VHH binders against Short-chain dehydrogenase TIC 32, chloroplastic (TIC32). Designs and how they scored, part 20

Target 1, 322 residues: Short-chain dehydrogenase TIC 32, chloroplastic (TIC32), of Arabidopsis thaliana (Mouse-ear cress) (a2rvm0)
Amino acid sequence: MWFFGSKGASGFSSRSTAEEVTHGVDGTGLTAIVTGASSGIGVETARVLSLRGVHVVMAVRNTDSGAKVKEDIVKQVPGAKLDVMELDLSSMQSVRKFASEYKSTGLPLNLLINNAGIMACPFMLSKDNIELQFATNHLGHFLLTKLLLDTMKSTSRESKREGRIVNLSSEAHRFSYPEGVRFDKINDKSSYSSMRAYGQSKLCNVLHANELTKQLKEDGVNITANSLHPGAIMTNLGRYFNPYLAVAVGAVAKYILKSVPQGAATTCYVALNPQVAGVSGEYFQDSNIAKPLPLVKDTELAKKVWDFSTKLTDSQSGESSS
Below, E stands for the ipSAE of ESMFold2; O stands for the ipSAE of OpenDDE; V2 stands for 0.75 times the mean of E and O plus 0.25 times the DockQ between their complexes.

## First folded at step 9 (VHH)

Design y2 (from x2 with D62K; framework vhh_5c3l_4; at its last look DockQ between E and O 0.64; V2 from the best seeds 0.00; counts 0 for: pae E 4.5 > 2)
Fold by OpenDDE, look of step 9:
Structure y2 (fold): chain B 322 residues (1-322), chain A 124 residues (1-124)
Amino acid sequence: as target 1 above (322 residues)
Amino acid sequence: QVQLQESGGGLVQPGGSLRLSCAASGFTFSDYGMSWVRQAPGKGLEVVSDISGSGGSTYYAKSVKGRFTISRDNAKNTLYLQMNSLKPEDTAVYYCARESYDLFTGDTEYFDYRGPGTQVTVSS
């Protein structure tokens, strides 16, 4: 791990910006979906991808907020191609609707940036009666990816260009429950920990990318799937009054707080930089390959998460898992 | 403990006005963006309006723009929604919601706390 501005093997560091790590890259002809593009590093990701010529579909919970962000980006990036579409990751119905609508546009899909998320919220159930962090951070993205995968495969084959799936995880994946993933207690309020639940969801993002990598290789398709830690974004730390969150913040205090441009760097690096070509199933930090929790290398666990997630999404749709 | 409590709902005629209030406690109110969301019968939850922690930035849904005004008094830990020119389609349960914040992504798209809601009915 490179701290204090030291450059890694990629030539980039924790201080690198999204523009720097994509300098000279031509994204013309590429189409990307960015979830959570109405706030945080999702905005910067959408801006920089657009700057590089990528057609960006902003998948946002609030389309009006997204539209405002789009206007701002277009002012900054003349000629930017941006679309705003509604997506609530906490609702499988919304995810399915988004996927259907996207497919109906006939747009290709080269880049899928699973960026949106929530952190350390109290125990809450989603619209589908699933713990909200698991539902939003993992299951929503899982379903979205699943539904759009054929579009990505078709796009990759037709364009003869590599597709890339990017899952935003976190170093918080190290702070999951002792069990790793609590398959039988996802909705157990009595034993719920806001930070461990967050960690669990982020752990699943890594495992999801790893299982996808395996499947994509087996299918012989030119698509990669990677996960990453974006870094800690500059914020008022005084806003974190939850003791568990405070502990988590303390745990990451050793990391330099990043600006929004710096925070979006790893995402844009993994999404667009040619150095990442052919690389799949890796965990990135500061625009470099990093070492995740050893547990994420457990292929059996990754498969279990896949199967469990499949079961949950199928159950909601009324479809029988084959 | 974080608490949000809405008030000010009721029955009004079309063209009428209501002012909703949300009392917040258990957190530094000014550090968080706040939203009004509503759920109409048979419809999903929609964001009506939001305001940044400082109050310097506001958003309005297209359906309410020009009619509704969001504001906050950070000294009183209170969020407000002035609703003018009310329409039957504004009938819903209105909730005060605190924006979540992901330290690693800066994402504020979702909410971590919501009040019990207050009923607004617009009918002749």
Scores: ipSAE 0.388, ipTM 0.716, lowest interface PAE 1.4, mean pLDDT 91
Fold by ESMFold2, look of step 9:
Structure y2 (fold): chain B 322 residues (1-322), chain A 124 residues (1-124)
Amino acid sequence: as target 1 above (322 residues)
Amino acid sequence: QVQLQESGGGLVQPGGSLRLSCAASGFTFSDYGMSWVRQAPGKGLEVVSDISGSGGSTYYAKSVKGRFTISRDNAKNTLYLQMNSLKPEDTAVYYCARESYDLFTGDTEYFDYRGPGTQVTVSS
């Protein structure tokens, strides 16, 4: 592997940690949701946000695991403010229940960190009869964001603090299907590729942030939406070996392997760093603005993904279009 | 190459006990968290219990807490579910499932493989 760790325009590099990129930032008074906060870089994201005074709601599939992570963080960070709430992003019913329960608490929402994901699974359908990676990585977060957006808007206006939506994508978005997004073949088992379906879902995460940026500007609200690649978090390369994943791993991981603190850095930078104030519709890597696949700039594709996702989430709810 | 094979299902009377096993092969078992998931006829999947790769952390659905115990033997690549005080509502196909691992985030909260399942029937 060869080194790519030079500092970018931000002053940070691929080696920077989440603590380093948020040093001196006061997050007191901010409330965040972090999905997937009981494992991986979701834990470190929750820990560092709470270290900076942010009130973190850990949105996790398994609340017992979440409670144990919360207990550990509180021991490391005396005075940390953490809540644990159940969320299964593969289930629209679970997403709607989470959003309803969150609103009933009266909690504000400044930061929405769409972090959770599933990678390279065999063909499977969610509870809502939708291919599992698309359902979990993209559609669950799309619905969650839609249901909580009014809370974020009121919070931003009342607190006079910028709201931030942060979508974790991946450089694997470059390895989607040739057509980009297979609207008519999402559930087609015979043409399913586990790695390309992962890339498709991560491409949708970038497109979602871009279309959201457009709509938030039209609404005149002080909320930004950005996407990012966190880097490869690799402890055992053989764990995910298959032809498509081997290509993605070889293209990304062989250049830089990140520790968990380094892997959470870009997320925390985008979520909290003042350098990101007013920045929206960008794709970040190594705590710097980066260049995504050019297809991401296709505004008609972004709107088509948005409309398709709206149709799917409306039809599964039995409600009129939102 | 990844294989998960459940066993130990069967017919049992209400109030009875049953012990499920899941043999794992084709991957480093101790690197992965594991789960038991069940599906009653015509119903959705319910996650019954989870256990971390080391065995140090467990989760139980409210419907089974206090009655079911998940465990694992990493030396034998085997996952277990001890089911006590069984009720007719526990009738389902029980699946052994492996946590996914997202290479870019380290996320392990979702599942990427399931076995074919074993039938548990609780009736008189």
Scores: ipSAE 0.179, ipTM 0.601, lowest interface PAE 4.5, mean pLDDT 87
ESMFold2 (binder alone), look of step 9: mean pLDDT 83; pTM 0.839

Design y3 (from x2 with F111W; framework vhh_5c3l_4; at its last look DockQ between E and O 0.62; V2 from the best seeds 0.00; counts 0 for: pae O 8.0 > 2)
Fold by ESMFold2, look of step 9:
Structure y3 (fold): chain B 322 residues (1-322), chain A 124 residues (1-124)
Amino acid sequence: as target 1 above (322 residues)
Amino acid sequence: QVQLQESGGGLVQPGGSLRLSCAASGFTFSDYGMSWVRQAPGKGLEVVSDISGSGGSTYYADSVKGRFTISRDNAKNTLYLQMNSLKPEDTAVYYCARESYDLFTGDTEYWDYRGPGTQVTVSS
């Protein structure tokens, strides 16, 4: 369930839960989008944000599954304010449709939780002809954030409440390709490494938050952008190993892995805790500021990734809707 | 090399039945949740059904519940979809897809590989 660890500067540790790190926080009047909210720590993130009074829009690929999760959360949290909306981050068309529909609702947006992730072993291209991990983990969230940023700016001005963009990364960002980001070789199957490509996508999530920080400060906007590593999660381990290996790995890994409530803690801490007010451009782990790979502080690399991502998302395969 | 190959599609009359199969190789089949997803002409992908690696948990879209049955034979590395009481609305390319699992988020909403698909056409 947990392993012994000391509290960091925040007063929280690797074993702290999402409920513990948000205890006493009043999220009433805030609206959040959580991507990947129908499985894993996305569910717990949505549950705890709603427990603290936040209106949560669950952005999920399968709305039937999302509706069942919403139903379960409402049973646990009477009065929870949840909506379910379809989002396939691997499809730029889906991202554009989601953003257009969100704006049509007239809902404000205080918190954007870019949580969804794919850890794909084999090489595959998205429908937009982009390597799947890069497309899903980074570009989908990059485009989503870009399309909703004006809504977040308007919300922060009208509400006088700090907006927060939270990008889930991973310690795997340290194990990207030696080049850092393979701009001209994103789609190169012959040199593809499934774990390096995962690390690349997560490195881009840190760089994205850092470039956002720079641009939002230059614009004088009261919105912060941070990244985090949630920890490795115990959930569904048996789906991905044979029964005997899953038992052996689970027995050892329980001293290292987090439960779902613990895995969602850093996300909820960054999203809601008053200790994080005004903090931007930082990388978090275990509900504390942590040290990422030094490369993420390279402002020229962050700008290059931003420009590259802009080019890829500006060249979509179809007309944007309203 | 991960390989997924669907078979069993074809032309069938309304009210008829088909059984789709998906042969899997290049990975430990029983370790992975699997899905059937379909794409009707001009439409996006719809998750039809999924099943856990052990076969102990299943999901069905409301549009097919009671008519379709997902199953797997882990000894033969094969996924199945029994489709009964077929309707014209079931016309689509059906894909066998392997569920992705992100160790750091627990996210299972995405698939990391799918086969080339098999066409199912329900018409007179």
Scores: ipSAE 0.244, ipTM 0.622, lowest interface PAE 4.0, mean pLDDT 87
Fold by OpenDDE, look of step 9:
Structure y3 (fold): chain B 322 residues (1-322), chain A 124 residues (1-124)
Amino acid sequence: as target 1 above (322 residues)
Amino acid sequence: QVQLQESGGGLVQPGGSLRLSCAASGFTFSDYGMSWVRQAPGKGLEVVSDISGSGGSTYYADSVKGRFTISRDNAKNTLYLQMNSLKPEDTAVYYCARESYDLFTGDTEYWDYRGPGTQVTVSS
């Protein structure tokens, strides 16, 4: 972790912006999906990718909000190509519908930015009767990635360009349950912790990227998969009156918290910067490779999460995994 | 336990008005942004309006701008939607929903709780 503007090996720091880390990059001809592109880091990610010439499909739950964001980006970035498509990550049906609709467009897919997420909500089940944070932050993205992977493979082969999968995780992955992942208690309300459940979901994002890396290598395809911590960002906290959050925005917070452009930097770095070419299975922070929880290096755990996630998604579809 | 309950829906003629209310309980109401969303027959869920926890910031869909007004009373744990100049196109089930928040990404796209909804029908 780099503080106070110190630069890492990449030449970038915690204070670098998404524009800075993508300066000089030509994304023309690339197509990206960005989940959660209607708010926060997702908006900035979509804007900067567009700025660099990337065709961005904004996968959003609220299409009206997405449309508004699109209009704003187009005003800022003349010639930007943006599409808005509906995606509710908490619904496997929605994920499947999105994937189907996307495939029907015939668009290539070079970049998949799994950015959307929810944090520390009370215990609730998704539409698929799965703990909501796990369902939204991990399982939705897992299924989305799975469904679009062949499109990415085809795109990579045809364009002869590297594909990139980017999972937004969090430092909160360090604060999962003591067990790491509670496979048998994913829906256990009695032992539910909002923060640990968040951590668990974010841990799974890292493990997902690591397992993907292994599989992609085995398949010999030119696609990378990485995870990252965007950093704690200063957002419109006026939406929430939580005094603990307000305290965090104190005078010292300006040195710890990132702006939205800074918060989107690592995402855009991993997505577009040529320095990341060929790099897969890494965890990034402040536009540098960082050390995740050692547990994420457990290949057996990663496989177990993969299998568990596969089982859950197959069960919903009525399909059996062979 | 978090609870949301909408009220105030009904049948109204075009050009008429309705005021929806949403009673919230089980959480610190002022800490959360709130949204009104609606689902019309044969259509997907759409955001109608949202309001910040403090009430200082609001959003309206283009289709309802100038006609609808969102507000909240944090002392009463209640969200409101004043709907004026109602149109047949406004016919839908209306839901109040609590916005979720990601501290790191700033994402507020998702709702973690939603009421059972109230039917609004605009017809001559």
Scores: ipSAE 0.011, ipTM 0.305, lowest interface PAE 8.0, mean pLDDT 88
ESMFold2 (binder alone), look of step 9: mean pLDDT 83; pTM 0.834

Design y4 (from x2 with T108E; framework vhh_5c3l_4; at its last look DockQ between E and O 0.04; V2 from the best seeds 0.00; counts 0 for: pae E 11.4 > 2, placed apart)
Fold by OpenDDE, look of step 9:
Structure y4 (fold): chain B 322 residues (1-322), chain A 124 residues (1-124)
Amino acid sequence: as target 1 above (322 residues)
Amino acid sequence: QVQLQESGGGLVQPGGSLRLSCAASGFTFSDYGMSWVRQAPGKGLEVVSDISGSGGSTYYADSVKGRFTISRDNAKNTLYLQMNSLKPEDTAVYYCARESYDLFTGDEEYFDYRGPGTQVTVSS
């Protein structure tokens, strides 16, 4: 982690903006999906990708909100190509519908930006009866990635361009449960900690990227998978009176608060910067490779998370995991 | 189970007033920001007003500023929208919606639950 604007090996720092880290990059011909592109870092990510010529599909829960954002981006970026599609990551049905609809468009897929996430909410079950943070932050993205992976592989082969999967994690991954991942207690309300559950979900984002990296290498596919911490973003926290959320913010407050452009920098760096070419299975912060929790390097744990997630998604669809 | 139920809608003449209520259950009401959103015929969903969990912060769309007032009673798990000086343009289905926090959002709202809605019709 770089403090006080110090530049890392990439030449960028915590103060770098998404535009700065993508300066000179031509994304023409690329297509990206950005989950959670209706607000915050997601909006800035979509804007900057569009600025660089990327066709951006905004995967959003509220399509009306997405449409407004699209209009704003188009005004800022003449000629921007943006689509809005509905995606609720907390619903496997929604994820499957999105993937199906996307595939039906015939669009290529070069960049998958798993950006959306919720933080430190009270115990709640998703539409699929899974703890909401786990369901939304991890399982939804897991399923989405799984369903679109063949499209990405095809696109990479046909375009002869590297595909990139980008999982937005968090430094909060360090604050998971002592067990790391509580496979048997995902839905245990009695022992639920809002903060630890958030950490757990973000830990899984890193592990997911790492396992993907392994699999992609084994498959000989020119696709990378990385995770990142966007940074502490300036947010209006007045909307919530949740003490756990306050604690979560406090835990990150030790870091420099970023603007939205700065917050989107690492995402855009990992997504588009040529310096990241060929780099996979890494955790990024401030547009530099950072050191995650050592636990994320546990390949057995990554595999367990993969298998567990597969089982959960298969069980919902009625499919047997082979 | 999270539940939201709107009430108080109806037919009113231009210049009239209505007060909408939203009864919330199944969650700690005070922990969440709440919003009123509306959908007019042929139009998309519009955020009308929102209020923070504590009630200390409010937002109003430009179209309703000075006419509508959002409030909440956390002890009663109820959200309110006082609508004065109603106009035909205010005709819509009005929904109460619970806001969720997205890690990567700033000030923008993320709705995870919404009521079935209540019809408001302003007509002479």
Scores: ipSAE 0.011, ipTM 0.291, lowest interface PAE 8.3, mean pLDDT 88
Fold by ESMFold2, look of step 9:
Structure y4 (fold): chain B 322 residues (1-322), chain A 124 residues (1-124)
Amino acid sequence: as target 1 above (322 residues)
Amino acid sequence: QVQLQESGGGLVQPGGSLRLSCAASGFTFSDYGMSWVRQAPGKGLEVVSDISGSGGSTYYADSVKGRFTISRDNAKNTLYLQMNSLKPEDTAVYYCARESYDLFTGDEEYFDYRGPGTQVTVSS
């Protein structure tokens, strides 16, 4: 019995693993992109999707690291279909190049897993002169989704399978700046808070999924968009500390922190589980629908973020990728 | 061999003070931003405060702002958290953690190393 891991409406809990929440699901014929698939829960997400027969394109900044991860997954899942493609979400040029290259392969796209991110860095600007957390966590995924949406629409029509866009957010979305999103002060170093900027970027991930939901429903397209909090994940935390206390700390962490397989569960549940069919515009936690900050229901805010993001990504474009 | 060791926790009455320390070894301490992270019963990890490698830039969660002060002594390889006006809701295990993240990749890394933590209990 778990401390607070009782099952929710889905039949799953905070302690459920990615394998458990996808048990018996046949993903054969599906193609997915997973950003940030070379470390942490991105690796486990790619592994479990491939275990269920999904063709996974690992979108990673370091393709050497990605190739090693691919080799490790193939050892665990012989016959896994994995590709490694370079993607730097902090660079709009890189995002446009990735999307163009992806389209040139002729691959379909059923599942877009917007997983990658950075957390709480000092104030820095991207190559596109945009605050780095906002650029990487939000704008990179916003642009990637925009450039691949027609491919996803064609795939859903031709395959008659529901497309799914999955935005990884965080409970930190509750701790954004007081104004929610500081449109006129994104690049304001003097008032920058590394934790608030992180929360802002993750709030935008929720708002993005909600606005996508509205637009996709209006277009009559069989693609859903949802957001989630994966939980607090122990990747390298506690791995290299006092060995005499490691067991005790590990036992405490089991009641509060998730393991990597548990951290990938909500992502894989939303991406692949039949229970999520037709569900869009929701925020998930522990493989269940959860209640986000009420501000994410503000449709005017979601539209404003969308328009602001469109302006920023269009003003930086040198080439059409539609 | 990176090592982080917290100390200074204990039992204190509401309104009291504690000073946490974190001794660091096995890396160039001044090159890394550091954080204090806490874990209250039944809750996930909360970043309480951050400090840049030089000590010139700091961050505080709203829940502790004005009561807690982060600092570092790069000559002694030590991170500190001065905790004043303590409240029962500050009861948690407090960890010091080294920031490490990939600025130019799609990878997400919260922290690459932390200590075993020190218990802070605020009760009558």
Scores: ipSAE 0.000, ipTM 0.213, lowest interface PAE 11.4, mean pLDDT 84
ESMFold2 (binder alone), look of step 9: mean pLDDT 82; pTM 0.828

Design y5 (from x2 with Q5V S7T A23T S35N V47W V48L K87Q E89D Y95F R114W P116Q; framework vhh_7z1x_3; at its last look DockQ between E and O 0.05; V2 from the best seeds 0.00; counts 0 for: pae E 10.7 > 2, placed apart)
Fold by ESMFold2, look of step 9:
Structure y5 (fold): chain B 322 residues (1-322), chain A 124 residues (1-124)
Amino acid sequence: as target 1 above (322 residues)
Amino acid sequence: QVQLVETGGGLVQPGGSLRLSCTASGFTFSDYGMNWVRQAPGKGLEWLSDISGSGGSTYYADSVKGRFTISRDNAKNTLYLQMNSLQPDDTAVYFCARESYDLFTGDTEYFDYWGQGTQVTVSS
């Protein structure tokens, strides 16, 4: 067993909650988009951001679930400012529609929390004929970020407040395919591994934040981009094991696995905490800077992933002419 | 009800071989990647190998690469682990595990169902 709960340089630990890492932070005047805000860590992220005064736009695939989550949050947080908007990250058409509708509202955008994802699904293609984990976890967020970046630039310039892009990754990024990213084999069913494809998509999320950092610094804009691992979240493990193993895992799980409030802590820390001001291109874990797989430092790979993603999102635009 | 049942464990001398089986029921076996994980006495869980739903992709931990071979027979809903060149440090309870997924929200759990385990003991 590893020792967990030790405070890092931030003063926070793996046991810290999203409320604790944002205590005393006034988010009034900030507007955020949180993808995947209808369940799990996304719900807690939306709740705590709204608790700190942030106007949260919940970008969710299932708006009925989103409406229920909004209702529950407003009961917990008097004065919460929440909107629910439909977003299916596996569909580029949906991403473009979301971005267009968001821009039409005239809302500013300070915080883009790229939280949604799927994990380890069987081989499936999105409506855009792209392997589903890559399409949902990486390309959907890549396109969303690209389409909203001008709004974020305008917001940071006009408000003089730092914009923050936060990409949810995972320690699974270390377990991508041996080649790192399978540019020519993204859709190869015969060699598909659900866990490797998940790791690949999360590796791309780290690389995306790193390339964004480079480009935003070159452009002199006051926007940071970071990635993170939220931690392993507690689940109903006992019914999945033999009785003796289930008891042992359950007893240890409370020291290794995070609760949902603890799982949302790193996201909220990176999104709101003043300690993160000016920090960009870093990978976070347990509300502290952490070391990702060394491959993410390969600037040529980051650029190659960026260019590949650009081609895929441009080729799927479906533009028409008069 | 999802069920995974490991068999084929036992006692073997150093340098020997064993073949483990994991029979699956209660789900469409070919839709899921499968894994082997072990737990040595008094130690934590160690991931060993995975195989894609189709059987087309396999991956191994460095500790077993070249000695262990994962395979599956989707017609019989059975996962296999061929273990060669066994050493005393391979003594453990061996589990098969199904890969987890959540299509919409991102589930941080990597394995949602596990078998009951089978004991492998390597001693002279």
Scores: ipSAE 0.000, ipTM 0.317, lowest interface PAE 10.7, mean pLDDT 84
Fold by OpenDDE, look of step 9:
Structure y5 (fold): chain B 322 residues (1-322), chain A 124 residues (1-124)
Amino acid sequence: as target 1 above (322 residues)
Amino acid sequence: QVQLVETGGGLVQPGGSLRLSCTASGFTFSDYGMNWVRQAPGKGLEWLSDISGSGGSTYYADSVKGRFTISRDNAKNTLYLQMNSLQPDDTAVYFCARESYDLFTGDTEYFDYWGQGTQVTVSS
């Protein structure tokens, strides 16, 4: 059980850190993109990947923040190779620009870590007039993955190394709307629930990974796609509460909440650990395969989400889906 | 019921100043860290600043550091953002947001309650 720190089949538990689950792994020669690498577990992910020799491209909304984080990581990890590039997942234009710029670098792409996300914001529309959580958490990553997939395929073939796509989902995927995905009501303000919309977006992250798995298999490429729940993370919780509440909450929270290193463990496990080789279309938690909502196994729903997402991204670019 | 209501937005010339307020109700205001976030036209959400429950700690994004000041009056259940040296790029809807207890994942800090937002327009 998560609360007791019991080890799963992988040999790791909810208490395992990102460094522990990647111990002994040589990531030299690999290049990774990590979205949202300027805060939270994204920072830890970037740090640990770098620690293992991975060239990390930090895809961040604020490049100044990213640069600061890069500096800190380089201090901690001598010889770390990190790049900072601007990416706003809520803007398809930004996603396209990022992808174009990345391709122009000529860098290979072995690992795509779709880590960035927002949670439980009020109803807002993105620049592309799409509900913001859906746009940022799912559609942005969907488009990014789509645009970089050929680069990943080329890299995998040339390097003869497995590519890995990692979608950060959440247990919140269980708390989507009753309909699962509300295709016709994505932008319906009147029935909007911040938490259910979050759940919906995270549900789509799982479904996206599952559909990718199917397509990648059909294409015969050596790339995997998985989703995960990083866990409940404690990040400087003490500063969020008054001193009295902080002490009270802190006394209990340390048993329930993961540290940032623990929070990044599952991501790094799925990204780098050889135990995950060949595994695709799975949902991970505490560095182990977990059971997602049964709904995510619905291949028809996954296809519908794919088609719907394709339509939305194509319509914005003015391109017709072929 | 938890409520957050932003006020103080408006039109201002470049170099001008505004002070935003966020009035909280429905919870013990001093127990929670509070944040200011904005959304500019065509851009995503941008975190600007936070302040601890007691007001003892403040943090700023580099984009607003030295220009904006966050503060709070717990007796009045009010959060403030003093904005100086405003530029056209500061044009956005500004939100106050309460820090969430549950932090799952992502590149952003999670908030469980938001205000409706207040429009700030910086234009000559």
Scores: ipSAE 0.015, ipTM 0.307, lowest interface PAE 7.9, mean pLDDT 88
ESMFold2 (binder alone), look of step 9: mean pLDDT 84; pTM 0.849

